# VH-VL binders against q5qx64, part 19

Target 1, 184 residues: q5qx64
Amino acid sequence: MESESHWLWLFNTESGKLSVKLSDTDVFDTPYKPSQLVNIHFNEQMMDIEDATTFQIVSETLEAYPADKMPCAPQNAALNATAWCRFGRPQMPQSWHFQKSDISEWPLERRLCELNSGFDQGLFLILDTDDEFATCLLLSEGMQLSAIKSLRQYHVIKVTLNRLLPATVDLALSAQSNWGQQLA
Short names: E, the ipSAE of ESMFold2; O, the ipSAE of OpenDDE; V2, 0.75 times the mean of E and O plus 0.25 times the DockQ between their complexes.

## First folded at step 6 (VH-VL; framework fv_lacutamab)

Design u1 (at its last look DockQ between E and O 0.64; V2 from the best seeds 0.00; counts 0 for: pae E 2.3 > 2)
Fold by OpenDDE, look of step 8:
Structure u1 (fold): chain C 184 residues (1-184), chain A 123 residues (1-123), chain B 107 residues (1-107)
Amino acid sequence: as target 1 above (184 residues)
Amino acid sequence: QIQLVQSGSELKKPGASVKVSCKASGYTFTDYYMQWVRQAPGQGLEWIGWINTNTGKPKYAEDFKGRFVFSLDTSVSTAYLQISSLKAEDTAVYFCARSGYRLWFGKYAMDYWGQGTTVTVSS
Amino acid sequence: DIQMTQSPSFLSASVGDRVTITCKASQGISRYVAWYQQKPGQPPKLLIYAASTLQSGVPDRFSGSGSGTDYTLTISSLQAEDVAVYYCQQYYSTPLTFGGGTKVEIK
């Protein structure tokens, strides 16, 4: 388990890059700009137990899905998710980019969702939810929002719950489990 | 210091109602969910539900829908559990417990508990 | 609903012994597991959350492990003050559910 490693947050004030030092030879760069981040008052800072916990849970959650069904490596998504959970700036809702769904209440156990812009549909990791909104991390390589606007992988966006769609990968897993039970 | 202080023991007759209070201190009340758990005599823990202390929106376990109602008075950082049409089976210690609501931090765990309120329903 | 099957229901051991309690979920719960200690007449006390994260103030003789459906609470060296009932809990989905509990006593 990665918990034995002493990972470090790295922030380069010149480049504005937030990175995670995984080892002496392995550094992971997040795609987030300084304007997207808060509470960064360090050049180097040791990850705390909360960060490590977040990473572990997100990693395990994503690893439960077939690799061929996921548009990104679980570790990369988990690192970016952890980074956002720690340093991400609260976002204003941008629900108008997405089509409405019939969902008024989102189940707690659904950690993935899809959003449809009318131009494209993307797979997201839910980072946070309340009774009205969900903060979502794009797992897909990209997503077109309009003719002139697109999201890049690991972009974070906040939307109302009525924009969330069940993730296709979740539906598939549920169907497989139910079929297995019926055959048993 | 973080504390949850619950109201005192209650003795009620079947069909009556009871309202248990849980007063929070030492932290921002509206930044955490308030969980409710009960424990019948000699039995294990049973989750009743939670309430979002910011929005006031409750979530109940299926078995507790109807007669169990969560409410808040945020001005005094207090959560309430009301049980109506009490039954003998409702005899238990009722706990309030604080939890976070951040999805990935594991904070849905109940980190601080009230001392419990004994509700006895007897003819 | 997710069932948490906890074992054993009762455990008697000597001071200094290594104690292990297991909890099996009816489905994968991605480390959304907490462990509680409850002493007589007291509310439960959080020991472990996120399967393996030690709650602040809890002695390091307590540890949690596991993934998927199988989780374990370990007391590396049982102490007299550890006599209690222990519960596992999942908070992966609602309704939140607890294990049946394990009563730990000293021989």
Scores: ipSAE 0.813, ipTM 0.920, lowest interface PAE 0.7, mean pLDDT 94
Fold by ESMFold2, look of step 6:
Structure u1 (fold): chain C 184 residues (1-184), chain A 123 residues (1-123), chain B 107 residues (1-107)
Amino acid sequence: as target 1 above (184 residues)
Amino acid sequence: QIQLVQSGSELKKPGASVKVSCKASGYTFTDYYMQWVRQAPGQGLEWIGWINTNTGKPKYAEDFKGRFVFSLDTSVSTAYLQISSLKAEDTAVYFCARSGYRLWFGKYAMDYWGQGTTVTVSS
Amino acid sequence: DIQMTQSPSFLSASVGDRVTITCKASQGISRYVAWYQQKPGQPPKLLIYAASTLQSGVPDRFSGSGSGTDYTLTISSLQAEDVAVYYCQQYYSTPLTFGGGTKVEIK
């Protein structure tokens, strides 16, 4: 086993740090506090195929966008999204931070959104939607929510669908497609 | 232990209505979507739509809006598909299927299926 | 709507053979793909979701692969009980859509 490296979940009970061991020399730290996590009673735990699947889907989703339009490396977002999908504590909706819209449905294929607090507007990866809620992971470096609160990069918030805004990067790509269609 | 049991086969005349039931057991009914899929004789699978069993909100494929109506009776863990104004081309096996056991990126894969209900529409 | 083009439509192979079935989506679907097996007179059964993840209880002779628009179901060693029609399905966007199916028979 020690002759090859495998991805491992690491949890340090003293520091409360959840990490991914990518190789013998490469460890990726997640930003989550133990109070945000569940099922963390381990020192080391091998990633399973479901974790690998989550990582690949998120990586592919974000790599489809031009790198200069993304506020983070796709692999970093994918590792944190995988960690949250495996160990994240279910969140109650916290929609009150964000401005409302008339949106009542969200296209399933729209995997990015933006949220506007009135103080700031951030880009999010949508981890899940249904007909009521979206679970959103912040891709932007940080986002002020109120005079006294901020949301940090890769942290997750759950909101009702009527808080979602189309991501600016998706609107720009749609405009390019419409222009190309007119010319074809 | 997870099981979806559908109502029996139906023989109908054009213009009639049919209501197919799908009774779930072995899991918390309102935690998962119920999907409906049909299969015409000798043909492939065609998605009709789904219903959120917790909210009762349906989503239909465009070709099925109108005459196809999903409903629920959560007290008996049962989903229903009602088809009104039946046409000959509605002749098919109708399946219910559960989704949402795998959260996140597996959510709409259909992991358990009913046995199917054959609806035959003929003169 | 996303079209799923499945090939071949029909395949005959011997017990022990490696079988490969392909699906091509009309646009990228980011691994939001499921594969189903339907035996005669039975409902479909989920084999694979998220392009490559085996459903619980599915034998490991079944595997899935692919990315973007191109996806593959492989049976590494065909067994007599694998006689069925196989369908791919995308759940990247609504409406959900299926491939046309691949009927697999034993020679």
Scores: ipSAE 0.617, ipTM 0.850, lowest interface PAE 2.2, mean pLDDT 90
ESMFold2 (binder alone), look of step 6: mean pLDDT 93; pTM 0.953
OpenDDE, look of step 6: ipSAE 0.805; ipTM 0.911
ESMFold2, look of step 8: ipSAE 0.561; ipTM 0.825
ESMFold2 (binder alone), look of step 8: mean pLDDT 93; pTM 0.957

## First folded at step 8 (VH-VL; framework fv_lacutamab)

Design v1 (at its last look DockQ between E and O 0.70; V2 from the best seeds 0.00; counts 0 for: pae E 3.2 > 2)
Fold by OpenDDE, look of step 8:
Structure v1 (fold): chain C 184 residues (1-184), chain A 123 residues (1-123), chain B 107 residues (1-107)
Amino acid sequence: as target 1 above (184 residues)
Amino acid sequence: QIQLVQSGSELKKPGASVKVSCKASGYTFTDYYMQWVRQAPGQGLEWIGWINTNTGKPKYAEDFKGRFVFSLDTSVSTAYLQISSLKAEDTAVYFCARSGYRLWYGKYAMDYWGQGTTVTVSS
Amino acid sequence: DIQMTQSPSFLSASVGDRVTITCKASQGISRYVAWYQQKPGQPPKLLIYAASTLQSGVPDRFSGSGSGTDYTLTISSLQAEDVAVYYCQQYYSTPLTFGGGTKVEIK
């Protein structure tokens, strides 16, 4: 991780783009619209310790999964997650798009989840949780919600906990660990 | 200044109940979890659980379910720990500690602590 | 439950020495690690969170590092006021768990 770099938040008022300057030659663009963002009062701002910490933890979390099982690069997901955690506008719940699960309480250690719309199932990174809702960032390239509506990668959506499904990648990792212990 | 002030020392007999208070000041009480940790004499730290100060929903470690109950009085920014059917093994210093609940910022770390409340259970 | 194995249990060093305390988690915990300092008769004090982020007001001689299962607290130059018991903690999953503690003394 390039944690030693002085990364900068960049906001272009003309284009409405929020970006992260990683180096003199490397700029990462977030997909978020100005209407999705709050507390943007700068053109350029240094990332603070909170942002850096968020990025590091998210990156490490995602890097723990096999690359071939993840639909996105950990760094890109982490940057978008960090951007949303810092500047994302609180979302209204949109649970009606998704099928209900049997889950009433979501374990803290589960950072990934899946949501099923009946049309499609997507992998999400949980950005925030409380006792009732989860704010989720789409990691899959896309997700169909209805015949006419789809989510794009890194879209953020808020849902009730009873819509969350365990992530397939987590179940697979747990199974592997259990087999290893049984064979030892 | 952020402060957590706990109630005074307690001496109880086995089978009795105790209620420890933790009054918070200097910040928005409902924006943070209240953690409870105990420390037996000469021993390490043991997590009891937390309570969501906004919703009032508690989470207990398995060993503490039943006799340990968290509660709140948000009107006075105070969290409570009640222990019923006290045992000698419950003798310890009990701490309340503030933590955030943001998933990715590490705010589950306990950044401010009460001074501790000594609970002694003796026949 | 996630076990935090802390070592050493006791450490004696001279003022100015570099001190290292280690915690090993029973599984990967993705930097959800905090370090606390506890002096006699006082509550624990947060030093480091998120494995390597220094808490505000804590001297920069304290630092944290690590990833996966292995984490380290380092005091670059031990001071007399650093005599205390130090604890690591994971908050990756519930129940939250602490290391066994390291008692640091001055020779």
Scores: ipSAE 0.826, ipTM 0.923, lowest interface PAE 0.7, mean pLDDT 94
Fold by ESMFold2, look of step 8:
Structure v1 (fold): chain C 184 residues (1-184), chain A 123 residues (1-123), chain B 107 residues (1-107)
Amino acid sequence: as target 1 above (184 residues)
Amino acid sequence: QIQLVQSGSELKKPGASVKVSCKASGYTFTDYYMQWVRQAPGQGLEWIGWINTNTGKPKYAEDFKGRFVFSLDTSVSTAYLQISSLKAEDTAVYFCARSGYRLWYGKYAMDYWGQGTTVTVSS
Amino acid sequence: DIQMTQSPSFLSASVGDRVTITCKASQGISRYVAWYQQKPGQPPKLLIYAASTLQSGVPDRFSGSGSGTDYTLTISSLQAEDVAVYYCQQYYSTPLTFGGGTKVEIK
């Protein structure tokens, strides 16, 4: 997507729906409820340089993976990540949904992770980490968290680092790359 | 407004220790990591590591593990770099630098720097 | 570790010239690139982060571009006060690494 500078944020103040106008005929709806967003005053507003930067970085990060290994189009994840970074309300950690892992430290370059609720295991984009927490955006279609709760695609959850698992796609690509380098 | 003020230059003999301070002002100290970078005379920039100012947890580049120790005194918004068993090759200007903006894709760029502390190790 | 290869190492140009400094990473770094200006006797100053985002207070004659492994800092109209050493830096992974620097002087 090369026309990011003309994209508009759309906000319906009655329904609370946040969307991106990509063209006169093409509108991308974000899945976020009004309670998950900061207060939004405008009906429409141009994306700024930081929005475009977020979109491009997320797109390039996810496009490094084969499309058949990703549960979503990189552009859809990038649009939702941009929306969340701009308008998402910070979340309190909700680590109790997820089983603990052996991980106590997370490499900066690992921008994908998996989380295991005991009911499901989902693939996430890491929007932010520090040495305590990771802010994760669900890439998988959905994820059962408990008997009564689920997490929907592109929704964001914050967890302590000891809930993170290495993404299977990263392990597979690393193994294939090392073997290919050895044989080539 | 945002300012990092480092302690003064040091002249040391091999085997001594030095402790460089970096006092922050004009922002919430614990919201931003503090990074340390050195620059040998006539040379480029070399990353030493960072410290999470909220938790005190450091991360060091491999070449600096051991003799280089980061610490904090958050009550006075100050980060410290201590170098033990100084060697002649430790002669450099040492900078503290604040990790960048809150945005995750700019978080580890260094947006404000201290003035530098020259450490000279000579027999 | 990611090596950042910066070129040229030295550049002499006239006031008003367009100057270009390049930085090549040893692997893709997904736009996690910063550019710094260091004037004599001063600490580095952040100009650009995220490959192309201008730091607040930096003149708009500075711009950054690039993707993958190849990144560029451009000064559209060189000024006398732009005499400095310029560094690129990746923050895609630890250890954070810098380019070797480009010294820019006025002819």
Scores: ipSAE 0.480, ipTM 0.813, lowest interface PAE 3.2, mean pLDDT 89
ESMFold2 (binder alone), look of step 8: mean pLDDT 92; pTM 0.949

Design v2 (at its last look DockQ between E and O 0.61; V2 from the best seeds 0.00; counts 0 for: pae E 6.0 > 2)
Fold by ESMFold2, look of step 8:
Structure v2 (fold): chain C 184 residues (1-184), chain A 123 residues (1-123), chain B 107 residues (1-107)
Amino acid sequence: as target 1 above (184 residues)
Amino acid sequence: QIQLVQSGSELKKPGASVKVSCKASGYTFTDYYMQWVRQAPGQGLEWIGWINTNTGKPKYAEDFKGRFVFSLDTSVSTAYLQISSLKAEDTAVYFCARSGYRLWFGSYAMDYWGQGTTVTVSS
Amino acid sequence: DIQMTQSPSFLSASVGDRVTITCKASQGISRYVAWYQQKPGQPPKLLIYAASTLQSGVPDRFSGSGSGTDYTLTISSLQAEDVAVYYCQQYYSTPLTFGGGTKVEIK
């Protein structure tokens, strides 16, 4: 991929900052702390084809939504999702921050979800899911989890499936389609 | 070296049952889904379903619900497909195939396949 | 259910020719497409996933492209060992579904 031929993972051992060098003049900083990362044994490393694949899929998924319905640039979410999929430390579930739903199964095609802490409700990209857990990357600009704890944009949290809610943006699009059918 | 080794071919009469095994090696069995795919003679590929090897929860294509049952023995890294009340149209090669559930929105491309088990059902 | 319509069903080409196989999905599938090669008496072999990502160990004369509903497998220079049936497959949603296959032969 020619566009990816110049992209490099950078890791500054003094600051602990993981970044992507997009060009000679563009460096994208990820928000992740070293304690959240694994498998970093480099100062500079070329992105591989799986990294490029991740970036493309996330970009395409989010670009399918109108820009005014998304709380972030798709490319920024895609870079952070790629970084987490490659270097993110496996997490323990933290479901207790979120209110329960009646959901016990999550459809494969639903790539977005929302979580409700009782303080805020945030939009998330699902990075990974199985029959029990979902690993979710926050797309919203921030989310209060408790009186003293907040989740920052692009940070990742793992929850049981019974905390997932359908994304409002997906429900709105479904409702728009249903209204069109009823009016026809 | 990742390998999926299936049990040998079976010749069965209508109404009988068959149990196909698929033994995995070279990776952590419970980190990947096991898929089942069939191919009738001279025909294309047809998805039967998958089983989550960590939880044992299966998902079946609608046409295969009922007579087709997936099961596991995780102690020997083995998945099973049992087909009951065999019919002539069940004559096919049955493949197991590994896929990821941990990669990317439930990405289920089938990266490693067993050699196939031929099940022949004839009177 | 997402239907994958693969074309052509059969093609014959010379060694060195560029071969193109297409799949059209009945709805957008956001690049969740795999391509498989199946030789007689063998299981399918994964060539490409995520529409364009080459599986490890697959020759680079194979490539994939496409978006939305339209996806393409290309063999840039057909070799004798590429005689096989090729299948596309969507893994965007369940049930997972395959195209009808494209048999590739040498003239």
Scores: ipSAE 0.070, ipTM 0.663, lowest interface PAE 6.0, mean pLDDT 87
Fold by OpenDDE, look of step 8:
Structure v2 (fold): chain C 184 residues (1-184), chain A 123 residues (1-123), chain B 107 residues (1-107)
Amino acid sequence: as target 1 above (184 residues)
Amino acid sequence: QIQLVQSGSELKKPGASVKVSCKASGYTFTDYYMQWVRQAPGQGLEWIGWINTNTGKPKYAEDFKGRFVFSLDTSVSTAYLQISSLKAEDTAVYFCARSGYRLWFGSYAMDYWGQGTTVTVSS
Amino acid sequence: DIQMTQSPSFLSASVGDRVTITCKASQGISRYVAWYQQKPGQPPKLLIYAASTLQSGVPDRFSGSGSGTDYTLTISSLQAEDVAVYYCQQYYSTPLTFGGGTKVEIK
């Protein structure tokens, strides 16, 4: 995010689209439906410091991973994450779609996770956590939940912590760092 | 106005216990974590842990597990730190500090602090 | 645990000078950095969070920058009231950890 940038939230009442105006020529559309959003009482609204800060942190977090290991562009994920953090409607847990893990407590530093539906496994960005639940944003292009149900990229889902799996990309990074230290 | 007001200074003997209080006002107590930080005389800041003011679940730094216990009285928007089996090394100023708990937005930064409580452990 | 190496431990400068304090994390912490100012007999005061976001009410002569492991607090024009000890802090992972502090004095 450029320091001189003044981004705007855009909401089109007719189309129901929430977008981010990045420049005069660059508008980013979120995939979220009006029913998934709350507290939208504007057509145009300037991003505040909270939004900008959220975007910056998410962007840098995702940029730390090799591009070839990520299923989406960091900027797109960050914009959608920021949009959800600002306007996302609280979700009811849908843990039953996913296999249980052996995790009861999720480390703060793990910002990515994987969920396994038994049909597919997807990479998620954790948007929020408490002592019981995690709200997760799908980074993978898609994820099959059942024979007839699938999630689209950037879909947000809430699950119990015992459904979270460590992200493969995190495990790989940790292994590389440890190997580097052993060789040093 | 947001304020954290801590209990007064304590002088204790080794082996004794102390309970420091931190009363919050000016905001919804259960919407923020309460952090605890100590500072020994002439030294830097050391994180003790936090407590989720909504669930009551604490998290302690490893060095503080056992003798340090966080608790809450949400009815009066007050957090407590109890230290048992006090040692001379526990002599320090103890701070409570508010932070958010949202994963993004930098919420874990401590934006409001208590004035500190001096705990002196001396034989 | 993530170590925060702060430097310098002490600096003396004149009013109006540009002051820079650095903090290096033992690993990448993705801008989960806060800077605090502590004056004698007072609790720390939050200056910067998220590496570069200025806390409300803090003078704009304070600024933060950095990414990855390296972060900087800058005072563009040092004032007499800025005499204090400054601390960096990471909240990327638990345990939360602070830098060793930088004592700033006026010449």
Scores: ipSAE 0.847, ipTM 0.932, lowest interface PAE 0.6, mean pLDDT 94
ESMFold2 (binder alone), look of step 8: mean pLDDT 93; pTM 0.952

Design v3 (at its last look DockQ between E and O 0.63; V2 from the best seeds 0.00; counts 0 for: pae E 8.6 > 2)
Fold by ESMFold2, look of step 8:
Structure v3 (fold): chain C 184 residues (1-184), chain A 121 residues (1-121), chain B 107 residues (1-107)
Amino acid sequence: as target 1 above (184 residues)
Amino acid sequence: QIQLVQSGSELKKPGASVKVSCKASGYTFTDYYMQWVRQAPGQGLEWIGWINTNTGKPKYAEDFKGRFVFSLDTSVSTAYLQISSLKAEDTAVYFCARSGRYWGKYAMDYWGQGTTVTVSS
Amino acid sequence: DIQMTQSPSFLSASVGDRVTITCKASQGISRYVAWYQQKPGQPPKLLIYAASTLQSGVPDRFSGSGSGTDYTLTISSLQAEDVAVYYCQQYYSTPLTFGGGTKVEIK
């Protein structure tokens, strides 16, 4: 926890880059453009305890999965998730890119999902859900959404719950005991 | 300064209804869930449910479905718990508590002072 | 539903003692655990969330630890003002559930 308490948000107004200074020699660049962000009027800003909490929980959640089943390093996903939770601009739903599922409810404890555009299927981290929408961060390297549009790794999209599919890694675990208890 | 101020204690007869209010201040009301927890005399804490203050959609623990109804008046940053067909077993202190609405942030960081509801003949 | 089994239910210790309180969940809860302190006639107060993260304004003699099903609240040096009932709570899945409480008193 000491390392997270010493990390700094960096924002370069000329390049438009949001980054995390992890140490004197180690800087992590997020992929987000200024148009996707809010509250970025700073050069340096300390990570607060809420940021550190988000990073720790996302890291722990993803590290529980076998590394060869994850398309990204858990720490990279956690840094980007933390950045988006702190600075991401609120989004309108974009559910029309994705095929509907049979699901009308989503279990709180299920933090990974897959979405299917008809062109591609990607693995996502769920950043936020309510009773209607899920905000999803792409973990896969990229995902074609339509003939002309793609979603890049770590970018975020908001969808209605009836677009969520169980993640393949979770289906393998659920098939042993809990397959029938997923959302309707 | 974040505060949750609840309505005063209530003495009710069995079969009556009660509506407890919880007025929030010091933060954007619709950015956080409002949770409800009860504590019967001499007993522990029991989660009743929460309400999404932005959408108005509630989630109830199974034992509280039916007679317990959450509602909101966002124009005055106030959440309500209504309990109908009161029973003696409903005698308890009822707390509202704020939590985050985001993944991993459902711990209850600010609590109202509690409202004692007493149901007696 | 996830049951939280808290122990001990009662504890008496001297000022300066190290106090530990444990909670065991009926299944893994991935560190979605909060600890609350409740003094007589008052609402609960959040001490720890995410198993180990100290809430702002809480003295650093309080700490939390654990993983999987087993979680612990520690008071490194008990103070007179720490007389209270302590509750753990999981928020991994609904319904959210609390432990039965631990009453801490000064000898």
Scores: ipSAE 0.012, ipTM 0.630, lowest interface PAE 8.6, mean pLDDT 88
Fold by OpenDDE, look of step 8:
Structure v3 (fold): chain C 184 residues (1-184), chain A 121 residues (1-121), chain B 107 residues (1-107)
Amino acid sequence: as target 1 above (184 residues)
Amino acid sequence: QIQLVQSGSELKKPGASVKVSCKASGYTFTDYYMQWVRQAPGQGLEWIGWINTNTGKPKYAEDFKGRFVFSLDTSVSTAYLQISSLKAEDTAVYFCARSGRYWGKYAMDYWGQGTTVTVSS
Amino acid sequence: DIQMTQSPSFLSASVGDRVTITCKASQGISRYVAWYQQKPGQPPKLLIYAASTLQSGVPDRFSGSGSGTDYTLTISSLQAEDVAVYYCQQYYSTPLTFGGGTKVEIK
């Protein structure tokens, strides 16, 4: 994708789809429902520099990992992350789906995490953190939360910090590069 | 217009305490981190830490833990830096600066004018 | 801690010259880099963030580039008002750290 191109946000009121027009022939569809989005007052809107910057940073972050270790393409994850950062509706915490961890503080440099539901474990991109909660975007193709409930790829969920687990891919990179990345 | 206005210059003796204020205006105070940076005379920039203006949770650089304390008064959109047991080495200009808390937004986009703290016997 | 090695510490150039300042991080920082301009008696001013995004209101003669550990600030055509000290900064991890600064003067 050409970084110098002006991308467009597209919202189809009939289908309820939020998309990114990357070129005349390339349109990326986000999986988000209208009910998950806020501040959508357009059918077409030029992506601003802030959104473009978010995309670039997320892309670069994800591209630092070996492709064979990632469950999604960095570009797709970055586009969805950018879309959520711009238009995502604040989520209520749903921590009860996940097992507790020993984490009480999450370091800034850890932008990936894993969550374990007891049924499955998924890789997430952290979109936002504060002293108590983390908003996480599922990178894995899917994640089973219960016998009857599952998350789809790029689903966004908010959880307490004590549910976060270090990402396996981060641990592997730390071991290889001696980054000395430690989680408190 | 977004502005950060800091309190005036301070002259203190060693062992004393100082409290620098940073009043924010023109934006939602609790949506951004407040960063603190100092600059000794003729030296570069040094990060002290930040405070989450929504939760009040501070993060300090290791060298600044103990004597440096961040606090807030959200009712007046003001952040504070208190330094106790002042040393001569604490002589510097202290800046508050706003930053975001999302991807790519930890850069400090608006700065206070700085507060000179001079510690002298 | 991540060290930011900035170079050169000082440069002198003529008005209209292309100026380049480099910053090398002690590890990969994934474009979490900002550049600041500081004039005497003033606070730093944000020029570039996310390695290459121009801050609003900053002249387009300023640009940033880089990836991994190596980053560059470029002034395409140096102006008299650009005389200042420039700093790179990483915000990849805490503690946030600055480069040592580059003093830019006009010949």
Scores: ipSAE 0.703, ipTM 0.892, lowest interface PAE 0.9, mean pLDDT 93
ESMFold2 (binder alone), look of step 8: mean pLDDT 95; pTM 0.964

